Miniprotein binders against Ferredoxin--NADP reductase. Designs and how they scored, part 12

Target 1, 346 residues: Ferredoxin--NADP reductase, of Oenococcus oeni (q04hb6)
Amino acid sequence: MDNEIFDIAIIGAGPAGLFAQFYAGLRELKTALIEATPRIGGQITALYPEKTILDVAGFLGISGRDLVNELKLQTDLVDSKTFLNSEVTNLKKIASHFEIEINHHASFLAKSVIIASGNGSFSPRKIDVPGSSEAEQSGMLTYLLPGLSEVADKDFAVVGGGNTAVDYAVELIDHDCHVSLIHRRDNFRAMESSVTKLKNSRRTNFLTPMKITGLSPKKEKLEIELQSVPDGAVKRVSVDRLIGGFGFTASSRTINQWEEFPEQFNQGFLTNEAQMTSIAGIFAIGDASIYPGKSDLIATAFGEAPTAINQAVNYFDPDRGGPQHSTSLNKKEVFKHDRIKSRYNS
Short names: E, the ipSAE of ESMFold2; O, the ipSAE of OpenDDE; V2, 0.75 times the mean of E and O plus 0.25 times the DockQ between their complexes.

## First folded at step 5 (miniprotein)

Design TX2
Fold by ESMFold2-Fast, scan of step 5:
Structure TX2 (fold): chain B 346 residues (1-346), chain A 91 residues (1-91)
Amino acid sequence: as target 1 above (346 residues)
Amino acid sequence: SIRVKITVRENGKKFTIKYKFDDPEEFREFLKKAVEYLKERNVDEVEIEIHADSPEEAERLLYLVLEAALEAGGEVYIEWEGNELTIEAKR
């Protein structure tokens, strides 16, 4: 961390936080984007990287991963700072500023705060067998699809019998991977067309009915120990990665240990029309916020982000005023980006 | 149609309630009220089984269920299998 004072501390690097950082950058504000996990993208990256999103304006059928990548490209156009693996463990008011504590040991000051951390987290259901913790630490056992650009000709195992596992397997064979599909029963409770596609593919090997009884990371491959459910016969297979497809757990995150703790309703922070919480200078957007008439959509969060940024400016610098139009901010950087080929309207 | 079976365990007593919805909007309203009810009561365990008419419908409902689970608080387990969503929560 540095000892500089930020205009805005943005907590959470999901879609709302990423767009808030971008818009703040267009206004030439000094922002810190703080994310507790090692990755940007929030729930999209955690749960739906390969799912098609239909209700974000301007994108026709974009994947979760690609949406996060597009948001990252926008933030790369502006001067911004992102801190990953950084949990906000306390929020305190000091004179005219807020002190943001990171991981119980570091802190910095900001003139305002935007909470964009969502209202909880989702995590995949995990395999519990000898060696599973070591396999997960090595990256050889995961519960989400990897980036699919460099996986052609690699060997994956997918374990599970529901839609999650079957969808993962379909996506992998569509990207030229070899997939061993492991399930304790010979039947799958998943979309019939997807299962048929897998059965008709030469890239799919069905290891059913079998259960995983052990995992052993080797230097370059993961060894999976399997037992036949009827006979108990042991079989071992070697793959580049194992992906677990057992569904998800949902956990609400609590930040009630913060010294400045805004009023909540149903895990969301109550806000007014300015996205300001019960504590002056602290704002909330996206799933972290709640107000009458709110729509729980990514598109809604994108509208809330500029409102919160502009109202934060009104809070700490009321004489600065609002923007005349967004596309004129940080003009030189916008025009340097390779994707921007056409003149933009003011 | 959407068929829902809720099993609630509270202070050692068990209750089962069944619902049927023909409109996803009515189902969304129901989820909101169910979350509110569970937050106001001290329940030990809840199991919710949702059966849709197609896997595509179940997928749409999965996202509504995930949102409702976060609002309910605590740890919630969700599985999507064919036309069925199963949700388990223990306080």
Scores: ipSAE 0.011, ipTM 0.405, lowest interface PAE 9.2, mean pLDDT 79

Design TX4 (from T2, 18 letters changed)
Fold by ESMFold2-Fast, scan of step 5:
Structure TX4 (fold): chain B 346 residues (1-346), chain A 92 residues (1-92)
Amino acid sequence: as target 1 above (346 residues)
Amino acid sequence: DVTVRIEIKKDGKTWKYTIKISDPEDLKRVIEMLIKFVREHKPDEVTIEVEAPDEETAERLLYILLEILLEAGYKEVYIEWEGNEVTVEARK
C-alpha cells in the first residue's frame, strides 16, 4: 500500500461495508474498503447468492447476487479504494491515527476505523494435497466458477459432494464445458434433480468414489492424481482447471486479537447510539455491531452506515460540517450514470 | 416446526440424534442444550443439520450454531445453506 493516509478504513465488504463506502464517497471522504476474501458481498456471496431477499427497503424482492451487484454499482459511482485478499491482522493507535496491518506485513494509516465484518469471514474450503498451493498460484485450481463467456469446450474437474460442487458442475455443462465430477463417495448430498441432470448429461464423467492425492501444474493443463477409496488404485486425469466445491470455512472475529480490540458481547462489538465502540475512533456497523434493541437485518445496517460515517467525521474533523447539499458537483456526477438518466429523469 | 439432526463422532464411534421442535419457545432450550453438550463433551466431529420453517429462521440458527462451535474451540467449521436448510460441520 501507499504512504497514503485514509480518512476511514472500512473492514469487511459485505452489504454494510459496501454501503458505508458509497455513503463516505458521497461525502468526499478518502476511504479504504478492506476485504479478507477475493470477493465482495460477504456472507451473501459466500452462502446464499441465489436467495430471494424480501426485507431490504426499496426492493420488492431481490436475489443476494443482484443485491451485491447493485451495491457495487453504487460504490463504482464514488472515489474509493477496495483491497481484496486483505485480512486486517492488527490495529494499533499511533498518535492521532490508526495503523492498519494487513496479512501480517502490509500497513497504512487511517484517521478512523469502521468494523463491518459481519458474523465472521466465510472463505472457500481449500484442498490440501501435494501441489495444491502451486496449482492455485498458477490459476489452475480455483474455488469459484470462472467467467463463463469463454469456457465452451474446455475440460473442468469439480471436486466435492454437496450442493456447491453439484451446482458448479451443472453451470459448467450448461455452458458447454466437459466436467469430471470427483467425490469420495458414490452418493451426493445435493439436490436430487441436479444430480439427475448431471447423470443424464454426456458432458459429465463421474470419478467416484475417489479422492485427490496430488496436483501437478503442467504448461497448459493440470494433472490430477486420484486414488480409489475402496482399493487404493491410482488414476491420473488431465484438465484445464480444477474447481473445489467443498463449501465454506467460517472464522470468528474472536480469534483475531488486535492491539486495539473493542469490547464484545455475544460475538458482536458493543456500540453506543453513534455506532462508536469502546475505543474512540473505532465504529462498528451491521452484524458486527450489538446494542440494546439491535435487529440483525441488512436494512438496519444501511441506516447504521451513514451514522457511523458522520460520527467518524465528527471524531477526526470536528470543524467539518454535516453532509453537503445534494446539488454539489460530486452528486451531479452520479446523475450522469446511464441507469439514473434513463430511469429517474423522466 | 424445526427439525435438527445431529451427528457426533468421538474416539472412532458415531452417534446420531434427531430433535423435532414445534414451539419457538422450545428452540431456546434446545440451543442451550446444544451449547452445554458441545462444551462438555467436545466431540472430535459434529455435524448439525437444521430444517427450519423459513429462510430467516434458518439464518438465525446458522449464526447461533457457528457461535457455539467456534467458541467451543473447533478450528474447522464448514457450512452449506440452501433455502430453509442449513448444515454445519465442525472438526477439531
Scores: ipSAE 0.000, ipTM 0.334, lowest interface PAE 10.9, mean pLDDT 80

Design TX5
Fold by ESMFold2-Fast, scan of step 5:
Structure TX5 (fold): chain B 346 residues (1-346), chain A 91 residues (1-91)
Amino acid sequence: as target 1 above (346 residues)
Amino acid sequence: DVTVRIEIKKDGKTWKYTIKISDPEDLKRVIEMLIKFVREHKPDEVTIEVEAPDEETAERLLYILLEIALEAGGEVYIEWEGNEVTVEARK
């Protein structure tokens, strides 16, 4: 990251940021996408990956997870860099460039900045026990549901007492999985009908009241060490995967103070019709932005992204000219990629 | 229509409130009072649980509750499923 100069730095890998990255790539701009959390998708990934979204143009209903996957496939067609686990902790203006500080120590330069951080940064609340980091790295511990097409007859453990954990367990048994539901109490803070469905299913095993005290990835399976809350008795179970359903941690851009911090109105960065903030060369899109008449929709952010990218180019390189139309782009080798052929040839 | 449960912890003491709201204007007043209280008193922990009439309303309330929790400072925890939202802030 150090000593590299980018044309555009995009802050936040939610849907707005992902589409901005893709569009910048279509314009052959050197771009960096910077995300504070360990994964892309922003609020969609954190809050509603399985929710059906009806108001994104071009899709006849799509899950949050599938929408993020489609956006990732688009970004994979272009040459751009993504930095995960990278919080922008300061933003400074140095002559004609911006210095972007990452995690209080690393930095790099960009000619322009696009703020696409949504309403804040979200990440799953994680299990902190011996072996949890290794289990997550191996893919045996996750905090979101896996793709459900390949899970039939697998053994899952779900840990948590709220609606997130209970809904995960319901989805898994509906896809013919066996589920061990782990919770430190014998009661669940979840929809009564969902809990009743789990209790009536022969595919559900209730491990309550118990807490997880250790995780050990072994050959092909994850060993979970459990401790009974009443008497401290230890029990071990083996599963294919463990899913943590504890909810999420959040942070807000209002907690982080940048030297170049644009004017806000109602917790959003105020922009003009060019998506430019009060600071020349800094733009905002999606839920991070606000202007008269704005609609807080994913579809709105998709329109804002190209506007911000094109106006950023006008800011740092006014002689570069306007964007190529779609017919010209079809002649580029990148659009002969197998992913496009396999998707639209059937 | 909306049930709001609030738990506030400050200096080892705990206060619990349950508010049932049938009027949208009353909901706005409750939210404004919560923002003012949190901004002025900076409690050690705040837990706000909302049971909304539908999932769409719960989603809209999530962002408002998140703003209140972030104003309290510290770690913020969110749980949202169906028509229920819980936001917890602790130092």
Scores: ipSAE 0.000, ipTM 0.313, lowest interface PAE 11.1, mean pLDDT 79

Design a17 (from B0 with I36F; at its last look DockQ between E and O 0.60; V2 from the best seeds 0.00; counts 0 for: pae E 4.1 > 1.5, pTM E .796 < .8)
Fold by OpenDDE base, look of step 6:
Structure a17 (fold): chain B 346 residues (1-346), chain A 81 residues (1-81)
Amino acid sequence: as target 1 above (346 residues)
Amino acid sequence: SEKVTIRIEGDSPEALEKALYEILERALELGGEVYFEWEGNELTIEVEGLPKEALERIKELAEKIARETGVKVKIRIKEEK
């Protein structure tokens, strides 16, 4: 990774982190959004994507998914870098900067850090079978959907039986992919309409009740060894990619191993009026932040994000001018993507 | 390692969410790992990496939440041999 020093590293791509990324972009800050999971949206995406949120200002009601999409669209207006599948495994102060280690291997450098990790470190539940590590390293096993613009007619496998797997399968078939849906039971515990859609699709092959017993990455295909649950019969299928469609895991263990560990109360970092933690230059927002009188709301997190960003600037560049009102910003200068500029320049 | 599986069913998404957060928070406080997955209108929570006593506390919490929120909770403790 290039010796690039970010102005701000934001940990967690939940609603707080996404809005922080956008606001940092409005301030023309070099920002890295670092997310442990393959998905943005944090708890919204993980827990209630289809639920209507009523207590976000400016919306009569918005689904969790739609809110995340809107937040993502905002981030697309600014020059920002998002790093998914990047679990922050260490946070270390190095001279005047912070080193953010990801996945025990790579690291980012930043002048300041904003913790937006919610209530803990989230990761996809991984499949653990012979060959799974190799398959993951080759990219043939993933826990996120690929870019779907170029996946038509590819053969996917999805493993799981809940909403995650079913949603993945639906999304893949909607993009003209073939999907082998693997589950240990014939009955899927997912939204009935989605399951029905899959059952009615010629592009869906149900491999049930079956378990994955092994993976063998080949040159162009992933061979999946399956075992029938009732009789133990072995079957092999070849796909372009296997998607792990299990739920999420949450753990504080990784965060607790950080060298720079701010003071916590419960699972939140104690913050002051500047959203700064006990460690100067490290901020926390959203569910990752705790302070007296806090309302645990997405709306509150949206207020905390600008505060943290502005105070981060004050920390690493105290001579930099204060924030401007959004109404005074030149959209042409701030928004970097032309395709989206047209929507906001009218 | 011992594992507790909590299945939560309820008519209120908000109640389910609240239940999840409370269980998640408690499990994380105790140093556990939590798996969660939506299965239709049911939420499955699995807590791992905790001693039996701590898992029992989580179970008790889940039962308490169920009583308070009206959600239905099915709890299964599996001893992984």
Scores: ipSAE 0.371, ipTM 0.753, lowest interface PAE 0.9, mean pLDDT 86
Fold by ESMFold2, look of step 9:
Structure a17 (fold): chain B 346 residues (1-346), chain A 81 residues (1-81)
Amino acid sequence: as target 1 above (346 residues)
Amino acid sequence: SEKVTIRIEGDSPEALEKALYEILERALELGGEVYFEWEGNELTIEVEGLPKEALERIKELAEKIARETGVKVKIRIKEEK
């Protein structure tokens, strides 16, 4: 990173974090949205992707997936930075700024921080073998599917034996990729129709029963060292990408190891009326925030986000001026968007 | 340390998702680590990093969810390898 100083670092790209990033953009603040996984959406896309949510203001029913898509459209209208595949591994106060450490090696500075993920944030279960950290940092090892518009004829490996791995493999062959499916057993515990589809495809190579014993990112390809489970024979394969399909882990370990770790109650950070935590300059919203009378709803988080953003401005730049209602902002590009333009033309 | 493995099966994906959420919430309140994965029409949940008494409470919660929702559960508490 270029050591640029952000006004606000927002940790977590669920609905609360996405809306905070959008609102900060309306305030013309320089923000970084930081997400450990390859995609936005947080827990809503993992736990409730297809459930209809009835109490998000302005929507007469909306699925979790569609809500995240609408929030993405909002953030695309503002000039903000999103850092995916970026686990915050430490938060440290340096002078009047905060240093946010990413993936144990990279860092950048922010004047304030908004925690928009809970202490028990969830992440993919990771492969832990020699070379796996380097492979992940290179982008050749991931845990979610990439964008599929330009992947035809690429060589993928997928590791795992449940629905996650098999569904990834099916999606990849449906987009004309070649897939090596790696599992420690010959049997998959996945939907039978999906397994049959893979067995009938000439694009699928089953590498079972085998386990991964090492990863070596090379210039253009990832080298995977495999060991046959029954006899220990070693095999090496080379692919463009390896995708881990082991499901998800929920844990408090990463957040509670930060140097700046605010006071908690019932797994939420205690916040005041400004959404500020016990550490000046660190705010919390959504499920990360707890206070008397809190309702743990997406609607509540959407109200908390503007409060936290405006109070963060009061914290680091009190002379900047108070918030304006969005109808008072002269954001001509925003008013030109087709969906907004159609409102004014009716 | 010990872990509890809970395998839940049912015809309603929504019932299984609800069971997952309740078990996750309780285990995280107790300070545990939770892994989960869909395996066919079955949901596998592993909870670890808790003392034996807390793991037993997670087991009891899973059994209660099974009685209330009709999902089938198979539960085992095992020492970590």
Scores: ipSAE 0.191, ipTM 0.657, lowest interface PAE 4.1, mean pLDDT 81
Fold by ESMFold2-Fast, scan of step 5:
Structure a17 (fold): chain B 346 residues (1-346), chain A 81 residues (1-81)
Amino acid sequence: as target 1 above (346 residues)
Amino acid sequence: SEKVTIRIEGDSPEALEKALYEILERALELGGEVYFEWEGNELTIEVEGLPKEALERIKELAEKIARETGVKVKIRIKEEK
């Protein structure tokens, strides 16, 4: 990681964390957004990407997926760092700063912390075969879709038999990838229309019934060792990337092990109206937070985020003052975005 | 060392989502570990890392959800090797 000290570390890239990152960026704060999974969106991405959300102000109904995409567009307007595949495994207070430990290995310092982890951390269920750790470390094994703008004509393998794997395969062929779909059975337990689409596509190669028995990263490609089920005949294939589609796990165990662990009530971190937890300099927002009169809405989290950011600044730099009017927060880069530029000039 | 496996089937996405959210919330509150996956219109949930008494409470919650929403649940609690 870099050796710089951040003003704010935000834990969790759900809607609350994404908006907090954006607002912190508008205030020109050096921010780190830390997400345990390979993908932003938190609970929305894991549980209800296709759900129509009716209670976010400013939208006449929006899908979870589209809401996350809109939040990402806002975040792209500001200079901020996002660390994916980064689980906060410990939180310590060292003098005037917090040390944030990532994956039991790396650490960095921040002047304040915003907990935006929701009510659980969702991670993909992982493959456990010889070479899988090395393949994941090399970036050749992942558990969520890559950015789809640069994947045309690349060779992917997807392994799994449920909706996760089949939906990944469909999205990849829709972006002109070649997909080898690996499953231990000839049956897929997924939407019939999606499976039919894959069967009718010349971009899909079915490697069924087969199981993965080994992974070997090479210089340019990942070699996958497969065994036929049940006869055990071995076959090897080479792909640009392997994506595991086995569903998700959730656990709260890591958070409970932090050296600085704020007081909780009923699954949430207790906060005052400033979003401050029982530990000075640590704040909580969204579903991770609880206080008298709280409404568990995405819209509520969007209001909590600026409050937490502004109070964090007041904590570590009280002379900086509060937020300025929008004209004083003007960044040329914000007004260069085509959507904003068009509206501003019309 | 015990695990509860809950397989839920139904034609209502709202009922399946309700089941997932409530079971996930209770299991995480108790300090458990949860696995889940969608398989067409069916949902599989596995809960582990909890004592037998807590897993029985998860089972009771799943049965309550089935009664209230009309989804079908298949529940198994087994000792892990």
Scores: ipSAE 0.440, ipTM 0.796, lowest interface PAE 1.9, mean pLDDT 84
ESMFold2, look of step 6: ipSAE 0.013; ipTM 0.510
ESMFold2 (binder alone), look of step 6: mean pLDDT 78; pTM 0.736
ESMFold2 (binder alone), look of step 9: mean pLDDT 78; pTM 0.735
OpenDDE base, look of step 9: ipSAE 0.367; ipTM 0.754

Design a21 (from B0 with W38Y)
Fold by ESMFold2-Fast, scan of step 5:
Structure a21 (fold): chain B 346 residues (1-346), chain A 81 residues (1-81)
Amino acid sequence: as target 1 above (346 residues)
Amino acid sequence: SEKVTIRIEGDSPEALEKALYEILERALELGGEVYIEYEGNELTIEVEGLPKEALERIKELAEKIARETGVKVKIRIKEEK
């Protein structure tokens, strides 16, 4: 983070936050989209990537993963800035601006804030064995996928038996990594197609039924101690990184530590019809928000996002006026995208 | 401390998500810690950090959701560590 001042800080890169970022970009606003995890998509990516979503307008059924991909393509059409691995750990009001603290040690300023963090903070469920705290502090044990552009030929271990672990392993082999998949049972309670893909891959080594009994960070590798569940036989494996895939813990505790904390009801931030919370200049959308008559649908969040963006502008720049004509959008670089170009030029 | 494990199976993602959010909201309101994982086509929710009577109320909520939405639930209450 630099000392640049943003028009809007958007907290959470789930569907609501992604669409808010896109719409803000169409209005030529300078925005920061801040996501605590290494991946966009929020709860959809974490919990429902393969589930078919039927109630998003414009799609005749779409998987969670594909919906997030479509939202990302929209965001890529505009000048936008996204910060992954960035948890908002404090929010403070300084004169006419908000100071947003990231990971307890970095901060920047924004004229307004939109909370789009979904149904609270989702953090990974953690392993508890001797050496796990040290491994995590060294960066050799993580619970979310790393950046995937430069991981080819690296050795990963993934531990877990559900969809999270299996999906992580699939993503890693699709990026040319070698994966040791550790699970305490011989079978996985995960999507059959994903498990079959792993079984058919030369890049996957199954370490089952085995449990992790210890972790030891070395200078360049993580040493994992494993114990066979049936007979107690011990073995050690050396990898570049271990990824825990045990699903997620739901918590609102991080947001509750903010110096500027808006009023809540039933785990959501109370808003008026402008999506503004109890604190002027702070807005909430999607599952993070609550108001009379609200429906907790992705489609509802898509309507809330433009409202919050436009009302944030009214808050910090009331003389700017309303959104531009729809024809103004045609003059932007959005028509340079191959899919849009082919639709309009062929 | 005791733990309740709820496994939910249903034909619609919307019903599973509704069940998740209702259980999540109630458990967090009571001060519990909630763990969530998909295991195949089943949503698994584990709630810890609550006394047995509160966990029984979470169990009753899950059963109510099953009756209202048609999802199938399997519930286990286990004492650990």
Scores: ipSAE 0.315, ipTM 0.719, lowest interface PAE 3.0, mean pLDDT 82

Design a22 (from B0 with W38F)
Fold by ESMFold2-Fast, scan of step 5:
Structure a22 (fold): chain B 346 residues (1-346), chain A 81 residues (1-81)
Amino acid sequence: as target 1 above (346 residues)
Amino acid sequence: SEKVTIRIEGDSPEALEKALYEILERALELGGEVYIEFEGNELTIEVEGLPKEALERIKELAEKIARETGVKVKIRIKEEK
């Protein structure tokens, strides 16, 4: 992360973390938003993107996907830095700063930390075979869909047998990709209509029953070693990219291994009214936090985010002072967005 | 050791999400590792890394959720060898 020192490291790009980054940007703070998965939105977009949410102020019903899209548009109005595919594997205090370890091998410094990781650390369920770490580092193995605007005619492999893998394969063929679908069984436990669509497509190749036994990144392609489940016969295929579609893992194990681990109650980090945990300079918001009278709502997290940001500033720079009242802020940059121009002139 | 597999079927995404979060919270409290996947119209939750008595508590919670919310649950505890 460029040996850069951040004002605030925000852990988790769910709704709470996204709004915290936006608000920090309005205060012109240098923040790193860190997300273990390859996409923003946290649990909502991973598990229930089409769910209608009724209890977010300002919306008369909004889907999870649309809410995250609106939050992203807000963060795009400010100078913000987001790191995807980045799991915080350790947190430790070094003198006046915190060292945030990413994926067991990279680290950077921040003056304060906000934990916005929800009800636990959610990460894609990963494949563990020879060469998988190198494939992931090269970008040839991922666990969520890439940007789909320039993938036409590319060769993808998708591995998995549930809705995640099947939905990934459907999305890829709808964007004119060729898909090799790998699964250890001859049947898929997924939406029947989606499986039928894949079977009827000339863009789908079924590699079943097969398991992956090795991955080898080559200069332009990923070589996948497959083994037939019944007879052990080995086959190799080359693709542009492999996508693992195994769903998600939720675990407290990684967080419990942090050197700076704040006090918990009922799996939430205890905070005071300033959103500060038991460790000075570490804050928690949203479902990751707990305090007397807390309501586990997205709307509650939106109120907690500005409090945590402002109190983090008081912690590392007490002489900076508080923010201007929101209605007196003159940010010329926000009027450059086409949607705001359209609303303002209408 | 052992794992518990819970398959949940319900008429609304809201009911499935509520069941997921209740089971997830309990499993994480007990120190378990949880795997989550949608399989057709069903939500599959696997919990492992816990002793048998803790997995039985997860099973009891899933059965309680089924009684209180009307979702249908199918539960299997398998010993890993």
Scores: ipSAE 0.414, ipTM 0.765, lowest interface PAE 2.2, mean pLDDT 84

Design a27 (from B0 with T44W)
Fold by ESMFold2-Fast, scan of step 5:
Structure a27 (fold): chain B 346 residues (1-346), chain A 81 residues (1-81)
Amino acid sequence: as target 1 above (346 residues)
Amino acid sequence: SEKVTIRIEGDSPEALEKALYEILERALELGGEVYIEWEGNELWIEVEGLPKEALERIKELAEKIARETGVKVKIRIKEEK
């Protein structure tokens, strides 16, 4: 982030934000894609990755997870920057630029902003027990997987019972970690094959049904206090790191505190036909936007994204001109991708 | 202020999604903070930061959704710890 100035800050890495980043890359714009959750895909990844989506053009039925993966493959074709576990906590206008504050302490500048945060600002649900703030500040409690090249033989605890926690645990054991999986119930409501894989692994220790009642960071390890749900018995375990994967928080409070807060109607940002909000230089797309005649479909968001990108360019660089009738990338860059290679060179 | 905890159980992912987004929209409109956990066929929603009257309106919405979609809901309103 540092002293870098972006052309466009895109808030939210759901389908609308991902496609906006891809299209901006085709126009050779410098974009920051900012996502409050630890994973791309926004609400789709967080809430219903397994849902079959029938109304996205070009796909004869696709799961939410697979749609997000396809959008990620597109963004990988372009020069783009994505910041995960990054909540926009303030938006302020400074002369001709916007200052975007991340997690109450870091900030950077952008010439324009596109709000693509969906129906609400989703962020990881935080563990709130004695010692949790200290554990997070020390890096021993996180809501994002670490870089997986340096984790072999380390001890992790993962807390949660859904797909996020189970997926984290699977990824960790696949990289030779030991995982203590903590959940308040003795059943996991995640993909059955993933749960079976964890049960069959000697690298997984199930701490269920248990709840976390305290965290104590020590110099080298995090001590976790657990309480058995049925009988209240207390147990302590020591791990290198705790990863929270137990749900999400959605709130309008942070957005409502932005110094530049565009006009809303029914929790959506009002836009004109250019996807521009009531504040010049701030745009909204997808479920975050509302205008007369809007359809709340992923397909609609895909049309809104290029409009917002092109109108943002008209706002901060009117001399750049409009998009070409056909979009082109350097052929060498496009054909580096294996799927495109197989399609054109098979 | 108090919080409302809503546990929703149903075999239709579409019905659970509908319930989630209707409750989420209403809670955010009222200025509440929403905690969400979705695990297979069970959806847990906690709403806090609102007066009891607003939480009762969210409870009524959840009950309406249960009648319309056939999902099972268990709702509890309690004081924040």
Scores: ipSAE 0.293, ipTM 0.708, lowest interface PAE 3.2, mean pLDDT 83

